# Ledger of designs, part 3: VH-VL binders against Putative glutamine--fructose-6-phosphate aminotransferase [isomerizing]

Target 1, 262 residues: Putative glutamine--fructose-6-phosphate aminotransferase [isomerizing], of Saccharomyces cerevisiae (a2p2r3)
Amino acid sequence: MCGIFGYCNFLIEKTRGEIIDTLIEGLQALEYKEYDSSGISIQGDELESLNIYKQTGKISSLKEEIDLYNLNKNLPFISHCGIAHTRRATHGGLRRANCHPHNSDPSNEFVVVHNGVITNFANLKALLMAKGYVFKSDTDTECIPKLYKHIYDTSIELGYNLDFHVLTNLVLKELEGSYGLLCTSSHFPDEVVAARKGSPLVIGVKGKTDMDVNFVEVEYLDQEEDYLKLNTQTKSSGNVLAAAPVKYNTCLRKSPPFVHNT

## First folded at step 18 (VH-VL; from S8 with heavy chain S33W)

Design V4
Fold by OpenDDE, fold request of step 22:
Structure V4 (fold): chain C 262 residues (1-262), chain A 122 residues (1-122), chain B 107 residues (1-107)
Amino acid sequence: as target 1 above (262 residues)
Amino acid sequence: QVQLQESGPGLVKPSETLSLTCTVSGFSLSSYWVHWVRQAPGKGLEWLGVIYTSGSTRYNTPFTSRLTISVDTSKNQFSLKLSSVTAADTAVYYCAREWISTGQSDYYFDYWGQGTLVTVSS
Amino acid sequence: EIVLTQSPDFQSVTPKEKVTITCRASQSIGNSLHWYQQKPDQSPKLLIKYASYSFSGIPSRFSGSGSGTDFTLTINSLEAEDAATYYCHQSDSWPLTFGQGTKLEIK
């Protein structure tokens, strides 16, 4: 059993420390006695960078892990998206490497937390490994952010500039199984994508103005037109797996680029 | 270019404190975790300890009472102090950098110093 | 601590031969195993990270495999310059530990 939690502040200033605390508190609210690992992803010091912190043990262990880094916790963010995860080890051993979030690459271009099971992860992993991706965990989840990057890079090479939503749809079409997932990316600052298939996902929005609600888009069907356009190009290159259409629910929160006060 | 260089006395008397300094260049100690590893003559590698970017440390269990690792980021240096040395502490001492991805440590050593031999002898 | 046991301790081989070095962990470490090469009077050099991924600048003749408890370093066509001691290293849990080393000599 796992729990995922995302926290986004939009045009409301929060310090890094406050953001971390909120994510941790969210995890604590989800925590059961059986949970034995946790992790978060937050914005790094560099523009459009994402950091990952994760550790086995209780939530206190995660806090300790974060404290090993010399983070400026007073750094304010006007807008920010962070994601968090806690789990009881089921798929993969109790190892730090198996903790979420998982990343696409050492630069953390895509970061994912996931609840569920990707049943075709072996095939995806084989494909991605053949493409040179380094896997560090025993989890099925690790395929997801790497798949994001693969599809993203391929799309760029083909001259497409996909938005996070379309990119996510393409990724989800390749995934089999059940999932609740959150994804953040350095390519899409201050955005978070949430997707579910079979696993529950709850979204809460608290806004001072009606504008806050407008940043949340919910899609229940795939964008067939966008997929077909890209797929036609990728099929010729053999770089993207052909997958049958999968029904999924997605939620995208779009925010302007992050601004932090230095 | 990333470089690490160990420095210190090559000879230490028994019961004294072994003190070494590692000077780094090409990267910041505020951004990377760094380690001390030693190798006794003709033997394998032994991990001694790590100092994190926070300044916190973790030591290998046999050395918890004798080992102190510290950092001076302003000088791009971190140090090792090993107290109450014996002949068993004779070794080549290496400082090494741990590979860190953005916000995530991978706990393998991508760069090493050349090592410095420390002999414990009367 | 996790104990890493390498095999063999010593191997003498002829150039162009295939060499295999094994490393066994006392418990499962997934793929958190790394390989280093240490030439005489030199510092260790990273060869393979996470069991099977070559580090930057490493010749293709070096490869790694394995997961869990059993790992292998392979040199497909041995060169004279490959004479060294090879160490496996685990990063799965504290304390970090190394294998005892495998000394490779070239005939």
Scores: ipSAE 0.662, ipTM 0.838, lowest interface PAE 0.7, mean pLDDT 88
Fold by OpenDDE, look of step 19:
Structure V4 (fold): chain C 262 residues (1-262), chain A 122 residues (1-122), chain B 107 residues (1-107)
Amino acid sequence: as target 1 above (262 residues)
Amino acid sequence: QVQLQESGPGLVKPSETLSLTCTVSGFSLSSYWVHWVRQAPGKGLEWLGVIYTSGSTRYNTPFTSRLTISVDTSKNQFSLKLSSVTAADTAVYYCAREWISTGQSDYYFDYWGQGTLVTVSS
Amino acid sequence: EIVLTQSPDFQSVTPKEKVTITCRASQSIGNSLHWYQQKPDQSPKLLIKYASYSFSGIPSRFSGSGSGTDFTLTINSLEAEDAATYYCHQSDSWPLTFGQGTKLEIK
């Protein structure tokens, strides 16, 4: 059993330390029985950078791990998105490498925490490895952030600037199985995408006053959208992944969709 | 260009303390974890310990009572002290940089110093 | 600790031959195995990271494979400059450990 937790502050200043504490507290709240690993992703010191911290053992081990990096915990953020994960080892061994979050590349362009099973991960992994992606874990989850990057890069090559929502929809189209997942990206600062298929996901919104939550959009399974057909373009990178209409159980996005058709 | 260079006495007497310094350039010790590894003559590589950017350390079990690693970020130097040396501590001592991606360590060594030979002899 | 055992300890080969070095871990380490080359009187140099990924600047004749407990370093066509001792290294668990090394001599 795994738990995922995301925390976003929007136009409310929070320090790095407060953000870390909130993520850790979130994980603690999810703790049902003994988890054997945990991890978080937060913004780095550089603009549009994401850091990942993860460790086997108790949550205290994660705290100790974070402390090894001597982070400036007083660094303020007006807006920030962080994600967290705790797990009991099932798929893959008890290894640090198998802890979430998982990344797309050493620069952490895409970072994912996941609860569920990607049943077609072997095929996805093979495809991505053939394209030069380095896999570090034995988990099915690791293919997800790499798939994000692959689709993102392909879209850029084709002259498309996809928003995080559209990009996510393209990724989810290629995933088989069940999942609750959170994704953050250096390409989409101050955004987090949440998606679920067959796994529970709860969203909470808190403000100092009554808040207008219209800036948060939720897409349901009964909604159909047409997306870009990347494989129809002449500048195809040989990608076998095609963008087509997909159906989702639940998707959450912060910003309206932006599709630029060239 | 990333560089590491070990320095210290080439000869140490038994029961004394071996002291080495590694001077780095091309990167900051505030951003990278660095390690000490030694190699006895004609033997393999032995990991000694690591110092983190926080200043915390982890030592290999056989050396926990004798080994101290410290860092001076202002001088771009980190040091090794090994107390109560014996002939078994005769080795080439290497300092090495651990590869760190954005916020993550991968625990392999991408850059090494040239090594410095330390002989323990009366 | 995780023990890495390399095979062979020593090998003498002719240029242009294919060379295979194996490394066996005492327990499963996934792909957290790295290969280093150490030439005489030099420091170790990283060749392969995570079992099968070449480090930057490494010639294509070097390749790695394996997962779990059994790993292989392959030199497809041996060059004279490849005379060295090769070490496997695991980063799966503390303490970090190395294989005993494989010395490769060129005839």
Scores: ipSAE 0.786, ipTM 0.895, lowest interface PAE 0.6, mean pLDDT 88
Fold by OpenDDE, fold request of step 22:
Structure V4 (fold): chain C 262 residues (1-262), chain A 122 residues (1-122), chain B 107 residues (1-107)
Amino acid sequence: as target 1 above (262 residues)
Amino acid sequence: QVQLQESGPGLVKPSETLSLTCTVSGFSLSSYWVHWVRQAPGKGLEWLGVIYTSGSTRYNTPFTSRLTISVDTSKNQFSLKLSSVTAADTAVYYCAREWISTGQSDYYFDYWGQGTLVTVSS
Amino acid sequence: EIVLTQSPDFQSVTPKEKVTITCRASQSIGNSLHWYQQKPDQSPKLLIKYASYSFSGIPSRFSGSGSGTDFTLTINSLEAEDAATYYCHQSDSWPLTFGQGTKLEIK
């Protein structure tokens, strides 16, 4: 059993410390006695960077781990997305590498927390390994951020600039099993994608005023149109597994308006 | 240029305390952890301990009672103290840095000092 | 602790030959394995991080592969300057540990 938690502040200033505390508190609220590992991902010191902190043990161990870095907790963020995870080891051993979040690469281009089981993990792993991806953990979750990166890189190479939700849909089409997941990316700052298949996911929105929650776009993978366009181009490269149409529910936060720095 | 330099006495008597200093330059201390590794003559590498940016430390189990690692950030200096030394503590002692890569703390050492030989002899 | 066992302990090789050094971990460590080169009377130098990522400034003839328990350092077309002892290092679990080293001599 796992718990996932995400926290986003949008146009509301929060310090790094507040963000961390919120994520940790979220995890604590989810915590059961049986949980034996936890982790968070937050924005790093550099623009469009993501950091990961994770540790085996109780939430206190995670706190201790974070404290080792002596982070500037007073660093303010106008907008920020962080994700968190706590688990009891089921798939893979009890070791730090098996803790969530999992990343796509050492630079954390894509970061994922996951609750569920990816049943086609072996196939995905084989594919990704053949593409040069190196796995650090024994978890089925690790294929997800790597798949994100693979699809992202492939799309870029093909001249497509996919938004985060389209990219996510492509990833989800390749995943089999059950899941609740959160994904953040350095390529999509201040965005978080939430997806579920079978596992429950709750989204809460808090504002200074009564906010319309309509800004949370919920996408249903019913229409294959965008995927088909990409698949037709990627078929030749063997990079995308022919996946049976799977119904996924995705909850996406609207991307902050591209401040075109003119 | 990244530099780490170990310094200290080359000779220590048995039962005394071995004290070493690692002086670093060319990088920010806030972005790196510093490890101590030693190598007995003709032998392999042995990890001794690490000091984190918080000032906290972790030691290898055999040294928990004898080893103290500290930092003086104002001087860019890391210190190693190993008490109650024996002939078995004769080694080249290295300090090495680990980049705090995106918070993952994977503990690889990208740069090492030149090392300093410490001989324990009566 | 995780025990890293390198093979071979010693190898004498002719220049331009391909050299392979293996490191086996007593348990799975994913890709938390790093390779160092240590020349005589010098400090260790990082070659490969995370099993397969070459460190900056490292010649392309050096490569690493493997995951889990079995890892390999490969030197494609050995040069005279590659005479050294090579160490694998794991950072998966405490305490950090090293292999016993592989001494490479060049004929």
Scores: ipSAE 0.658, ipTM 0.843, lowest interface PAE 0.8, mean pLDDT 88

Design V4
Fold by ESMFold2, look of step 18:
Structure V4 (fold): chain C 262 residues (1-262), chain A 122 residues (1-122), chain B 107 residues (1-107)
Amino acid sequence: as target 1 above (262 residues)
Amino acid sequence: QVQLQESGPGLVKPSETLSLTCTVSGFSLSSYWVHWVRQAPGKGLEWLGVIYTSGSTRYNTPFTSRLTISVDTSKNQFSLKLSSVTAADTAVYYCAREWISTGQSDYYFDYWGQGTLVTVSS
Amino acid sequence: EIVLTQSPDFQSVTPKEKVTITCRASQSIGNSLHWYQQKPDQSPKLLIKYASYSFSGIPSRFSGSGSGTDFTLTINSLEAEDAATYYCHQSDSWPLTFGQGTKLEIK
């Protein structure tokens, strides 16, 4: 199976090296037997820039890929949101283009990691290609960040200034199928949006003192209730850290039966 | 202004080592990787290799035993050395840059140097 | 190694005509194909990246299309200054490779 992981620090300084290490540890804590691809997205050197590092093979191959860039690992971030993804052993050939994260465009305006199956991806891909979007991968996931950008750009042309969670709800209305996803954007720095069908989302909150991790759940839009619930879903070594408020998507389109995305 | 400028001896004797320098300005070395490409007179383009910010390199298969690419960041200079040259190594040699600041390197070249002709003859 | 085969090798064209150059890859490369223009005694200049994304400052008469194995560079309404050799370049797999080139001449 595939796993997704996010890490946020808010007003608590972390270096780039610490952030990368935390994202890698988060992937390792997902309790998979083997990996056949992995990737992360973090902020770059420039304000509001997003970078993607991804590679086929084990997590060690991802570390080797990151090392090629000789990043300044001491670069501090008082606030940061990062996302990561890993995938289990493949049945056939993998291309780096098919690894997560996926972007909307060469500038990484929207970046997504996703587990699940988007059943209408062929229709979405055809519509986005007709609008001039260029697809690099064979994955259904690639339509998601491109759809984010299309709806975002359209909203700007129409004079709107959408919040990230409002934009996300518009994107989710167009998706059919099952999914667990995290999205970050250069247009919404310091924010990550999550949407899921199935297993509860875990939010860990940690200060300088020992704290229990927290877990949150989301429900479908067509339910009579929406709620946020904190639970734990980590073993002693696995963690999700949230240092800043994370806006939660509480309105999801009802879709086909859930597939497990751990 | 972005500049890449190749320099070196225009004539090299067979069996000797060809040595070239690419001096760069107008961009951050942390945001770009530099590639070397050559073009024999009247022929097409041939990719030789790349040097990463880490100092690691990757070379095209025919050159793995003869080619060395290096960088001196204090001088903004990239170097190419090709050993045991023959007449087949006569070419215009280019350095070219690839943007890598978004991390997801895609290996296309937005700026090229002017090129320097190296002739291998006695 | 991925072989890129361009067609035609050479084309003589009058100004204002539409010119189409093709590049065929020996295996699928997604959209990891880029186009360069090289005028005589000059270095290559990037025209199109990712098969269809125009590079900054490139005239709108240049466009690219295709994915997988079949790619096309189109010049809509050729100008005299467009006489050059055009190369496709793939970045999907190591080693990086170029097509053999297409030379355009003005009649």
Scores: ipSAE 0.601, ipTM 0.794, lowest interface PAE 1.3, mean pLDDT 80
Fold by ESMFold2, fold request of step 22:
Structure V4 (fold): chain C 262 residues (1-262), chain A 122 residues (1-122), chain B 107 residues (1-107)
Amino acid sequence: as target 1 above (262 residues)
Amino acid sequence: QVQLQESGPGLVKPSETLSLTCTVSGFSLSSYWVHWVRQAPGKGLEWLGVIYTSGSTRYNTPFTSRLTISVDTSKNQFSLKLSSVTAADTAVYYCAREWISTGQSDYYFDYWGQGTLVTVSS
Amino acid sequence: EIVLTQSPDFQSVTPKEKVTITCRASQSIGNSLHWYQQKPDQSPKLLIKYASYSFSGIPSRFSGSGSGTDFTLTINSLEAEDAATYYCHQSDSWPLTFGQGTKLEIK
């Protein structure tokens, strides 16, 4: 199974280390015995930069990959949106290029994680290759961030200043099939967009730390017989509790990332 | 301006240790990983290894028992030591850098040093 | 390890000609293939990254294409200063490997 996880903090300071830990914990809650890859995307050292860290193998291999960079884990972010993905070893094989997240270009202008099947991938790939895009992976997901960049660049050349959700609607109009996806962009810092078609999407909202919260059950509903249903519930009140397997913070202004629930 | 400058003895005797230094300037060591590559006279390029920002290393398989790559960030210097050298280790040695600020570990080299010839001879 | 085989090993070329150099990988490497130019007695210089993306400051006459196992470096309208040895380099799998080189000379 593929697992998608997003984490946003809005006007609630978190360090890079805390953000990475939260994304990894989100993936670990989804982890089955043997996953073949995992990855995350977070903001880099500069305000409008995105970094991708991904690796084949277990979650521990992703942690080792991140450690190679010796990141400043104490770097604070008053607002931040990060995305993460993990999957089983199937279609596409065990190559780093097939790991999510996928980017639009070497500068990571658009970064996507996705579950589902883009049924018109061949047509989109042909169009994007004719526009000069070069594909690194065997996955259908790679067309999504490249399509984002193509439409975005075209809009800028025509003198438009699109909101992220407007751009996303234009991209979704071109996609056929099923999807659950999260997208971040260096052009839209502190924003994440979420979209779904034929896949469940669950969103949680948490306020400041002394508020009680209820967690939402997570169900995977693939178009195949390999369904995963996970029921986890932890009451958070009074005393501190162990971390729940699913965490969300989605306080965004321009483009709500999780507008559809199961 | 970006600069990578290799230095060290041009001649090393067989069975001894080859020691090289790569002095770098014009870029942040936190944004780049440094690789070592060599080129035997009249031959192609051979990747030797990399040192990561963490201080961890990865070496090409034939060199794992003989090669040590290290860094002194206070001096902007990378070091290569190759023990038990033979005539087969005669080559021009390059240091080269890889940009890592996007986190993708692309493993291509945008700038190379000038190279330094090391001859292994008795 | 991944073997990169370049063709031709050597070519004498006339200025203003279009020159094509190929690189064949022993297994699929996606687009994780890069091209370097090494002029006589100089260090390598990055030309093309990820099969087709020109590095900053590289003349537009250099272009790259391909994916999977078959890759091409093209020089449209060769100039005298392009006399050099060209190497392909793969970054898909450890260890990092280079092609054997293609030497271009001016007739």
Scores: ipSAE 0.592, ipTM 0.800, lowest interface PAE 1.5, mean pLDDT 80

